VH-VL binders against Putative adenylate kinase. Designs and how they scored, part 11

Target 1, 196 residues: Putative adenylate kinase, of Methanosarcina mazei (q8pz69)
Amino acid sequence: MLIGLTGTPGTGKTSVSKLLEKRRGWKVVYLNDLIKEEHLYSEVDEERDSVIADMELIRERLSGILEEEKGQHAEKAKVNGEEKENITIIESHLAHYITDIVIVLRAYPPELKKRLEKRGYSEEKINENAEAESIDLILAEAFEWCKKVFEVNTTGRTAEETLGDVEKIIDYILAGKENELQEYIPGSLDWIDSVP

## First folded at step 5 (VH-VL)

Design e24 (framework fv_pimurutamab)
Fold by ESMFold2-Fast, scan of step 5:
Structure e24 (fold): chain C 196 residues (1-196), chain A 119 residues (1-119), chain B 107 residues (1-107)
Amino acid sequence: as target 1 above (196 residues)
Amino acid sequence: EVQLVESGGGLVQPGGSLRLSCAASGFTFSSYAMHWVRQAPGKGLEWLGVIYRGGSTYYGNEFTSRFTISRDNAKNSLYLQMNSLRAEDTAVYYCARGSTWYKYPFDYWGQGTMVTVSS
Amino acid sequence: EIVLTQSPATLSLSPGERATLSCRASQSVSSYLAWYQQKPGQAPRLLIKDASNRATGIPARFSGSGSGTDFTLTISSLEPEDFAVYYCQQYSNWPLTFGGGTKVEIK
């Protein structure tokens, strides 16, 4: 099962992904790192110190990773005589363009600004991300591309607290209990007036 | 011109199932969110659910276990599968077009199809 | 869920008069509020979106105002074809919800 963990920078995606990897042993693809390391981009925006991702190259590379993971999981189950969940998490602000199932992490824009300031982001990037979050940009994009979308508000919460919600969502999906995830149905947050 | 035409309504007994269809024309169907809305005789409007471009679906709480929304973009068609029907499901069922952006009202509606649940 | 309360339930007026319809939300919906007109035996018709923006083809006599929890639909001078039921609808939160409707009828 391929699950995307997406959201605006500063919402806690990387921290939660590292905790999931440590606690559950699930495969995590840190997509932004992979894109830069393996040059999965068509051009560079040097002014913004960023790359313009090439979705075709990304999909090709991920197909290889997922095929290998599936094979290794099958072999591991065969050797141990046990069935285990085959979960791969794609962590990126681009994950919703790739996965059919996505969890979108959200944060109140004024708090998002404070988090990004602590991480050394430029004022320009801080304001850009806060504005995007205020208009639900990534969440709206997820609706265009994904079959199952869940929303988790990380405002005022630790990575450990957010992890609890993410684990519950994934466990309930695995159990076929998506109907019980009502509290994570997206669209309940309205932050359009949170930025000047 | 944008057109939405519902079909599949009729008389069904309690506990029965029924599938409604909505045929779309005059726009790029695959790009739009599509909704189902119902209205019981003499009552107000009630939102049933939505299916977005990517296939994600959301339902009103009363409908999550009994109703399923699906679409076939190749046929420009929207569907509502209704199971375990009850007398209180008697209503006119409308399909309605949303937007490519997820927070949007319904700019086009079908004419509606009547579903009567009675023994 | 967000509950929308429309008042009055029935508004009895004569052609040429001003109609003012209220819609109040149980919690803020910002400006994600629409108004629809429905005539007997017909599907609803979108009048106003984003609290105050007229939909394409809607006459200027229809106007919407408000934000947050308190919204108003105004028909500046009623025409015979305006006697209908009007519904407000929020699209801020799931589930999407409608008000109970206001019937505008001839006095």
Scores: ipSAE 0.051, ipTM 0.644, lowest interface PAE 5.4, mean pLDDT 88

Design e25 (framework fv_pimurutamab)
Fold by ESMFold2-Fast, scan of step 5:
Structure e25 (fold): chain C 196 residues (1-196), chain A 119 residues (1-119), chain B 107 residues (1-107)
Amino acid sequence: as target 1 above (196 residues)
Amino acid sequence: EVQLVESGGGLVQPGGSLRLSCAASGFTFSSYAMHWVRQAPGKGLEWLGVIYRGGSTYYGNEFTSRFTISRDNAKNSLYLQMNSLRAEDTAVYYCARGTLWYKYPFDYWGQGTMVTVSS
Amino acid sequence: EIVLTQSPATLSLSPGERATLSCRASQSVSSYLAWYQQKPGQAPRLLIKDASNRATGIPARFSGSGSGTDFTLTISSLEPEDFAVYYCQQYSNWPLTFGGGTKVEIK
């Protein structure tokens, strides 16, 4: 099963993904790193210090990774005598363009600004991300492209605390108990006036 | 002009299934979220669920196991598949237009189609 | 789920009088609250959105106010065509919910 972990930069998706990989042994694709390392982009936006991702190249590469993971999963299950879940997590602020199931991490925009300041983001990029988060930009895009969308608020929480919610969502999906995930259905966060 | 026309209602026995349709015209159907709302005779309005342009669906808790919302953008049509029907499902069923987001009210409604569940 | 409580259940008034209808939410819905009018045998009609913004074509005698958990629909001077059932609806959280309705009836 392919699950996207998306959100505005600073929402904690990379930290949570590393913990998921360590605790659950699930495959994680750190898509932003993959794009830069393997040049899965067509153009460079020098003003924004970013690359313009090539979705065709990304999809081709991910298909290869998923086939490799499927083979390795089958082999490990045979060796260890265990039937484990075959879960692959795509971690990126672009993950909702790729996966049908997505978990969107959220953060209160004033707190998001402080997190990004600690990471050395420019003032321009900090304000841009906080503004995007205040209008639910990533969440809106997820509704446009994905079949199943879950929302997790990371405000005032550690990566380990957020991990608990992400694990619960995935476990309930695997158990066919998606209707019990009411806490994580989008709609309770309103931050439009949080960034003056 | 924006128009929504429901069809497929009628008399059905308890335990039966029924599929409702909503035909949309006068707007770019594929760009809008579409909702189903019902109203039992003499009672208030009850939201059943929504389907967004990407196919994401969300339902009221009571409806998740028995009702399924789907859409066909090529046909400008919205559907409600209803299974394991009960007498309490007797109601007028409305389709209604939202937007891309859950943060919008219903600006257009169909005329409704009556579903009667009775032996 | 968020429960919306409308009061009174029935409001008996004469034409020309002011009608004040209340809607209270069990938890904050910010300003994501709409009001609908429904006449017998008809589909609901959107009156007010985002707590206070009149929908296109809605007469100025209809006004909405409030935020958070307390909302009011006011009809400044009732016209004969205003005697109907009014519903509030929140679109802040899943599942979307409606109030039980307030019937405005002629005295």
Scores: ipSAE 0.014, ipTM 0.572, lowest interface PAE 7.2, mean pLDDT 86

Design e26 (from e6 with heavy chain W100F, light chain L96Y; framework fv_pimurutamab)
Fold by ESMFold2-Fast, scan of step 5:
Structure e26 (fold): chain C 196 residues (1-196), chain A 118 residues (1-118), chain B 107 residues (1-107)
Amino acid sequence: as target 1 above (196 residues)
Amino acid sequence: EVQLVESGGGLVQPGGSLRLSCAASGFTFSSYAMHWVRQAPGKGLEWLGVIYRGGSTYYGNEFTSRFTISRDNAKNSLYLQMNSLRAEDTAVYYCARGTFYKYPFDYWGQGTMVTVSS
Amino acid sequence: EIVLTQSPATLSLSPGERATLSCRASQSVSSYLAWYQQKPGQAPRLLIKDASNRATGIPARFSGSGSGTDFTLTISSLEPEDFAVYYCQQYSNWPYTFGGGTKVEIK
């Protein structure tokens, strides 16, 4: 099962992914790092201090990673009969373009600005991300491309508290209890007036 | 240019099932969110649910267990599967086009009548 | 769910008069509110989106205003073809909801 963990930068994706990897032993692909380290991009956007990802290169590379992970999981399943948790997490603000199932992390834009300031983002980039979050940009894109979308508000919460919700969502999907995830159905947050 | 045509309505007995279809033309169907809305005789409009281009679906609370929305982009068609029908499901059923998340319905079909009666 | 309350339920007016229709939301919907017109035997037609933006082809006599919880649809001078039922709709949160409608009828 391939699950995307997406959201605007500063919503806690990386912190939650590291905790999932450590606590559950699930495979995590830190896609933004992979793109830069393996040059999975065709252009550079110097204004935004970023690279323009090449989705075809990304899909080819991920196919190889998933094939390798499937082989390793099959070998482990043969030894102990454990099949239920064949999970791979794709962590990126681009993950919703890749996975059919996605969890979108959200944060109140004024709090998001403070988080990004602490992480050394430029003022221009902070404002850009806060504006994107206020208009639900990534959430809207997720509905366009994904089959199953869940929303988790991280405002005023620790990475451990957010992890609890993410684990619950994944565990309930694995158990066939998606109908019990009503509290994570998106659309309850309205932050359009939260930025100047 | 843009057209939505519903079909599949009719008389059905309580407890029965019915599948409605909506045929779309005049636009790139696969790029749009599609909604189902119903209206009981002499009553107001009631939103049933939506299916987005990626396939994610969301429903009004009353409809989650009995109704299923699906689409076939190759056939430019939208479907509503209705199960365990009740007398209160008697209504005109409309399909409607939405352009993206948090957008209203810019085009509607003419509606198809479903009557649940013995 | 967000409840939309329209008032009045029925508005009886003559051609040439101004019609003012209200829609109140049980919680803020920001500007994610639309107005529709429905004539007997016909599907609804989108009039106004995002509280105040007229849909393509809609006459200038129709205008919308408001934000948050209080919204208004105004028809500056009623034409014979404007006598219909009008519905407000929010698309801020699922489930999407409609108001109960206001019937604008000839006096």
Scores: ipSAE 0.279, ipTM 0.728, lowest interface PAE 3.9, mean pLDDT 89

Design e28 (from e6 with heavy chain Y103G; framework fv_pimurutamab)
Fold by ESMFold2-Fast, scan of step 5:
Structure e28 (fold): chain C 196 residues (1-196), chain A 118 residues (1-118), chain B 107 residues (1-107)
Amino acid sequence: as target 1 above (196 residues)
Amino acid sequence: EVQLVESGGGLVQPGGSLRLSCAASGFTFSSYAMHWVRQAPGKGLEWLGVIYRGGSTYYGNEFTSRFTISRDNAKNSLYLQMNSLRAEDTAVYYCARGTWYKGPFDYWGQGTMVTVSS
Amino acid sequence: EIVLTQSPATLSLSPGERATLSCRASQSVSSYLAWYQQKPGQAPRLLIKDASNRATGIPARFSGSGSGTDFTLTISSLEPEDFAVYYCQQYSNWPLTFGGGTKVEIK
């Protein structure tokens, strides 16, 4: 099962993913790192000091990674004699363009600004991300492209607390109990007037 | 010219099932979120649920276990599967096109009447 | 869920008069509020979106205003075809909800 963990920069995706990998042993693909390390981009935006991701190259590479993981999982099942869940998490603000199932992490824009300031983001980048979060940009895109979307508000919460919600969502999906995830139905947060 | 035409309504017994259809024309159906809204005789409008371009669905709380929304983009068609019907489900059922990821609805069908009675 | 309260339930006026319809939300919906017109035997018709933006083809006599919890639909001078039921709808929070409607009728 392939699950995306997406959201605006500063919402805690990387921290939660690292904890999830450590606690559950699930495969995590840190997509933004992979894109830069393996040059899965066709163009560079030098003004913004960023790369323009190549979605075809990304999908081709991910297909290879998923095949390798499937093979390793099958081998472990033969050795241990048990059927374990096979889950791969794609962590990126682009994950919702790749996976059918996504968890979108959210953060109150004024708090998001403070988090990004602590991480050394420029004022321009901070304002850009806060504006995007205030209008639900990534959540709206996830609605358009994904088959199953869940929303987790990380405002005022630790990575451990957010992890608890992410684990619950994944466990309920595995158990076929998705209709019981009512608190994670997306689209109830309204932050449009939180940004000047 | 945008058109939405519902069909499949009629008389059904309590506990029964019905499948409603909505045929779309005059626009790129696959590019829009589609909603179902109902209206009991002499009453106001009630939102049932939505299906987005990617296939994700969301329902009003009371509908999640009994109603299923689906679409067939190749046929420009939207569907509502209704199970375990009750007398309180008697209403005109409308399909509507969403103009943003949560609304509002810029085009509506003319509606199809569902009557739940023994 | 967010409850939308429309007032008055019935508004009795003559052609040429100004109609003012209220919609109040139980909690803020920002500007995610739409107005619809429904005539007997017909589907609803979108009039106003995002609290104040007229939908395509809607006459200039229809205007919307407000934000947060208090919204108003104004018809500056009623035409015979404007006597109908009007509904407000919020699309800020799930589930999407409609007001109970205001019937604009001839005196």
Scores: ipSAE 0.176, ipTM 0.701, lowest interface PAE 4.2, mean pLDDT 89

Design e29 (from e6 with heavy chain K102R Y103S P104A Y107I; framework fv_pimurutamab)
Fold by ESMFold2-Fast, scan of step 5:
Structure e29 (fold): chain C 196 residues (1-196), chain A 118 residues (1-118), chain B 107 residues (1-107)
Amino acid sequence: as target 1 above (196 residues)
Amino acid sequence: EVQLVESGGGLVQPGGSLRLSCAASGFTFSSYAMHWVRQAPGKGLEWLGVIYRGGSTYYGNEFTSRFTISRDNAKNSLYLQMNSLRAEDTAVYYCARGTWYRSAFDIWGQGTMVTVSS
Amino acid sequence: EIVLTQSPATLSLSPGERATLSCRASQSVSSYLAWYQQKPGQAPRLLIKDASNRATGIPARFSGSGSGTDFTLTISSLEPEDFAVYYCQQYSNWPLTFGGGTKVEIK
């Protein structure tokens, strides 16, 4: 099963992904790192100090990673005689363009600004991300491109607390209990007036 | 000409099921979010739910268990599957086009009447 | 859910008069509010979106104003074809909701 963990930069997706990897042993693809390390981009936007991702290159590379994981999972099941969940998490603010199932992490825009300041983001990028979060930009894109969308608010919470919600969502999906994930249906957050 | 045409309405017994269709023409159907809105006789408008281009759906609270929205982009068609129908589901059902994930509706169908009675 | 309250429920006026219709939201919807006109036996017609932007083909006599929780639709001089029911709709959050409507009728 391929699951996206997306959200505006600063919402905690990398921290949560590392905890998922450590606690559950699930494969995590840190897509933003992969894009930069393997040059999976068509050009550089020097004014915004960013790269423009090449979705075809990304999809080709991910296909290879998924095939390798399938092989390793099959080999482990054969050796141990014990089958574990075959889950791959794609972690990126672009994950919703790739996966059919996505969990969108959210953060109150004023708190998001403080988090990004601590991470050394420029004032321009901080304001862009806070404004995008206030109008639900990533959530809107997730609804446009994905088949199943879940929302988790990380405001005022630790990565461990957020992890609990993410684990519950994934476990319930695996159990065929998506209808019981009512708490994570998007629409409970309204931050339109949180930024000028 | 941009058009939406609903069909499939009619008389149905309480507890019954019905599938409504909405045929789109004159625009790139696959690029838009599509909504269902209903209106009981002599009453106001009530939003039922939406389906986005990728297939994700969102429903009004009371409709999640009984109604399912789907689409077929190759046929330029939108569907509403209604199950366990009740007398209070009697209404004109409209399909409508949205321009973003939450939006106003710039194009509406003419509506199709669903009557739930014995 | 966000509740939209329209007032008055019925507005009785003569052609040529100014009509002012109110829509109040239970919480801020910023500028994510639309106005529709509906005539008997017809689907609603979009008049105004984003609180104040007239839809294509809508006559200049229709104007919208407001932000946050208080919104107004104004018809500067009523034409015979303007006697109809008007609904406001918010799209700031799910579920999308409509007001109860204001019927503009001939005096």
Scores: ipSAE 0.446, ipTM 0.807, lowest interface PAE 2.8, mean pLDDT 90

Design e30 (from e6 with heavy chain G98D P104G F105M Y107V; framework fv_pimurutamab)
Fold by ESMFold2-Fast, scan of step 5:
Structure e30 (fold): chain C 196 residues (1-196), chain A 118 residues (1-118), chain B 107 residues (1-107)
Amino acid sequence: as target 1 above (196 residues)
Amino acid sequence: EVQLVESGGGLVQPGGSLRLSCAASGFTFSSYAMHWVRQAPGKGLEWLGVIYRGGSTYYGNEFTSRFTISRDNAKNSLYLQMNSLRAEDTAVYYCARDTWYKYGMDVWGQGTMVTVSS
Amino acid sequence: EIVLTQSPATLSLSPGERATLSCRASQSVSSYLAWYQQKPGQAPRLLIKDASNRATGIPARFSGSGSGTDFTLTISSLEPEDFAVYYCQQYSNWPLTFGGGTKVEIK
């Protein structure tokens, strides 16, 4: 099962993904790092200190990673005589363009600004991300591209607390109990007036 | 003029299948989530499910295995596939437009009647 | 699932009178509640969203209030066209649920 963990920068995606990898042993693809390390981009936006991702190159590379994971999982099941769940998490603010199932992490824009300040973002980038979060930009994109969308509010919460929600969502999906994930119903947050 | 028009209703025998259609016009159909709601004669409204722009679907528990919602954005059309129909499924079926991800339904079709009887 | 209880089931009033309709949730739905009007043989019409926000084109005589578990729809002075069935609907939890309806009829 391929699951995307997306959200505006500063919502805690990387921290949650690292904890998820440690606690569940699930494969995590840190897509933003992969894009830069393997040059999966055709252009560079020097003004924003970022790269313009090449989705074709990304999809080709991910296909290789997923096939390798399938092989490793099958070999482990063969050797041990048992089969465990096969989950791969794609962590990126672009994950919703790749996966059919996505969890969108959210954060109250004023708190998001403080988190990004601590991470050394420029004032311009901080304002851009807070504005995008206030209008639900990534959530709206996820609805456009994905088949299953879940929303998790990380405001005022630790990475461990957010991890609990992400684990519950994935476990319920695996059990066929998506109808019981009511608190993660998307579109209930309205922050349009949270940024002056 | 923003409009939704349901079709495909009719008489069907218990255990049968039926596919309903909803034709949208006057707005950018591909930008909205769409709902199906039903109402049995003389009874209240019952939510069946929703489909988002990208195809994500959520259903009422009792409908998950028998009913499937789909859409064709190129044709501005919404569909409800109904299988293993029972007398209790007799109702007027409405399609409705979502108020931008908030599950309030601001535009409704006129409804199409489905009668399940032997 | 969240159960919405509407009361009274039937409200008999005359034009010009004030109508007060109640909707009670079995558990908190915050402000994620909508109100609909339905006339015989017609589709429902959205009146109020997010407990208190009037939908486009809805007359000022309609107002919604409440949060949590207790909600009210008020029609300040009934017009002839307001005699209809009214439904509340929550969108806080899956599955979405409607109340049983309140019929506002002429005395």
Scores: ipSAE 0.006, ipTM 0.496, lowest interface PAE 11.9, mean pLDDT 85

Design e33 (from e6 with light chain N93D L96Y; framework fv_pimurutamab)
Fold by ESMFold2-Fast, scan of step 5:
Structure e33 (fold): chain C 196 residues (1-196), chain A 118 residues (1-118), chain B 107 residues (1-107)
Amino acid sequence: as target 1 above (196 residues)
Amino acid sequence: EVQLVESGGGLVQPGGSLRLSCAASGFTFSSYAMHWVRQAPGKGLEWLGVIYRGGSTYYGNEFTSRFTISRDNAKNSLYLQMNSLRAEDTAVYYCARGTWYKYPFDYWGQGTMVTVSS
Amino acid sequence: EIVLTQSPATLSLSPGERATLSCRASQSVSSYLAWYQQKPGQAPRLLIKDASNRATGIPARFSGSGSGTDFTLTISSLEPEDFAVYYCQQYSDWPYTFGGGTKVEIK
């Protein structure tokens, strides 16, 4: 099962993903790192210090990773005699363009600005991300491209508290009980007036 | 010219099932969110649910267990499967187009009447 | 769910008069509010979106205002074809909800 963990930069995706990897042993693909390390991009924007991701190269590489994970899972199950869930999490603000199932992490834009300031983001990038978050940009894109979308608000919460919600969502999906996840139905947050 | 045409309405017994269709033309159907809305005779409008481009569905709380929305992009068609029908489900059923998440309904079909009675 | 309350239920006016219709939300919907017109036997027609933006082809006499919880639809000078039922709708949160409607009828 391939699950995307997406959201505007600063919403806690990486912290939660590391905790999921440690606590559940699930495979995590840190997609932004993979794109840069393996040059999965077609063009570089020098002024913005960014790359333009190549979705065809990304999909080809991810297919290889998923095949490798499938093989390792099957072999481990034969050795241990255990049938464990086979989950791969794609962590990126682009994950919703790749996965059919996605969890979108959200953060109140004024708090998001403070988080990004602590991470050394430029004023321009901080404002761009806060404005994108205020208009639900990534959530809206997820609705357009994904089959199943869940929303988790990380405002005022620790990574451990956010992890609890993400784990619950994934466990309910594995149990075929996703229709019971009413508290994570997207669209309840309104932050359009939170930024100038 | 954007056009939405509902069909499949009619008389059905309480406890019965019915499938409504909405045929779309005049736009790239696969690029739009589609909604179902109903209106009981002489009453107001009630939102039933939505299906987005990617297939995600969301319903009004009371409809989740009895109604299912689906789409067939190859046929430019939207569907509403209704099960365990009750007298209070008697209404005109409209399909409506929404461009995206957090967008109102810019085009509506003319509606199809569903009557649930003995 | 977000409840929308429309007032008055009925407005009895003559052609040429100004109509002011109110819609109040039980909690903030920011500007995610639309107005629709419905005539007997017809589907609703979108008039205003995002509280104040007229939909394509809608005459200038229709205007919307408000944000948060209080919204108003104004028809500056009623034409004969404007006598209809008007509904407000929020699309800020699921489930999407409609107001109970305001009937604008000839005096």
Scores: ipSAE 0.132, ipTM 0.697, lowest interface PAE 4.7, mean pLDDT 88

Design e35 (from e6 with light chain S92N L96Y; framework fv_pimurutamab)
Fold by ESMFold2-Fast, scan of step 5:
Structure e35 (fold): chain C 196 residues (1-196), chain A 118 residues (1-118), chain B 107 residues (1-107)
Amino acid sequence: as target 1 above (196 residues)
Amino acid sequence: EVQLVESGGGLVQPGGSLRLSCAASGFTFSSYAMHWVRQAPGKGLEWLGVIYRGGSTYYGNEFTSRFTISRDNAKNSLYLQMNSLRAEDTAVYYCARGTWYKYPFDYWGQGTMVTVSS
Amino acid sequence: EIVLTQSPATLSLSPGERATLSCRASQSVSSYLAWYQQKPGQAPRLLIKDASNRATGIPARFSGSGSGTDFTLTISSLEPEDFAVYYCQQYNNWPYTFGGGTKVEIK
């Protein structure tokens, strides 16, 4: 099962993913790192200090990773005598362009600004991300591209607290109980007036 | 010119099933969110649900167990599968076009009448 | 779900008069509020989106205002073709919801 963990930069995706990997042992692909390390981009945007991701290259590379993971999982099940959950998490603000199932992490824009400031983002980049978050940009994109979308608000919460919600969502999906995830149905957050 | 044409309505017995279709033309169907809205005779409008470009579906609480929305972009068609129909489901069913995540219905079909009675 | 309450249920006026229709939401919908016109036997027609933006082809006599929970549709001078039922609709939260409608009828 391939699950995307997406959201505006600063919503806690990386921290939650690291904790999820440690606690559950699930495979996590840190996509932004992979893109830069393996040159999965068409060009560099010098002004924005960013790369323009090549989605076709990304999909080809991920296909290879997923096939390798399937082989390793099958071999482990044979050796250990028990079948474990075969889950791969794609962590990126671009994950919703890749996976059919996605969890979108959200954060109140004023708090998001403070988080990005602590991470050394430029004032311009902080404002762009806060504006995007205030209009639900990534959530809206997730609805355009994904088949199943869940929303988790990280405002005022630790990565450990957010992890609890992410684990519940994944566990309920695995159990066929996704209809009981009413708490995580998107669209309850309204932050349009939170930025000038 | 944007056009939406519903079909598949008719008389159904209580407990029965019915599948409605909506044929779209005059725009790039695959790029738009599509909604179903119904209206009982002499009553107001009631939103049933939506299907977004990626296939995500969201429904009014009363409809999640009995109604399923789907689309076929190759055929420029939207569908509503209705199961376990009740007399209260008697209404004109409209398909309607949205453009984005939070957007109203800029174009509507003419509607198709579904009557649930014995 | 968000409940939209439209008032009055019926508004009886003469051609040339101003019509003022109200829509109140049970909780904030920001500016994600639309107004539709429906005539007997016809599908609804979008008049106003985002609380105050006229849809393409809608005459200037129609105007919308408000934000949050209190919204108004105004028809500055009623024409014969304006006598119809008007619905407000919010698209900020799922499920999307409609008001009960206001019937604008000839006195």
Scores: ipSAE 0.284, ipTM 0.737, lowest interface PAE 4.2, mean pLDDT 89

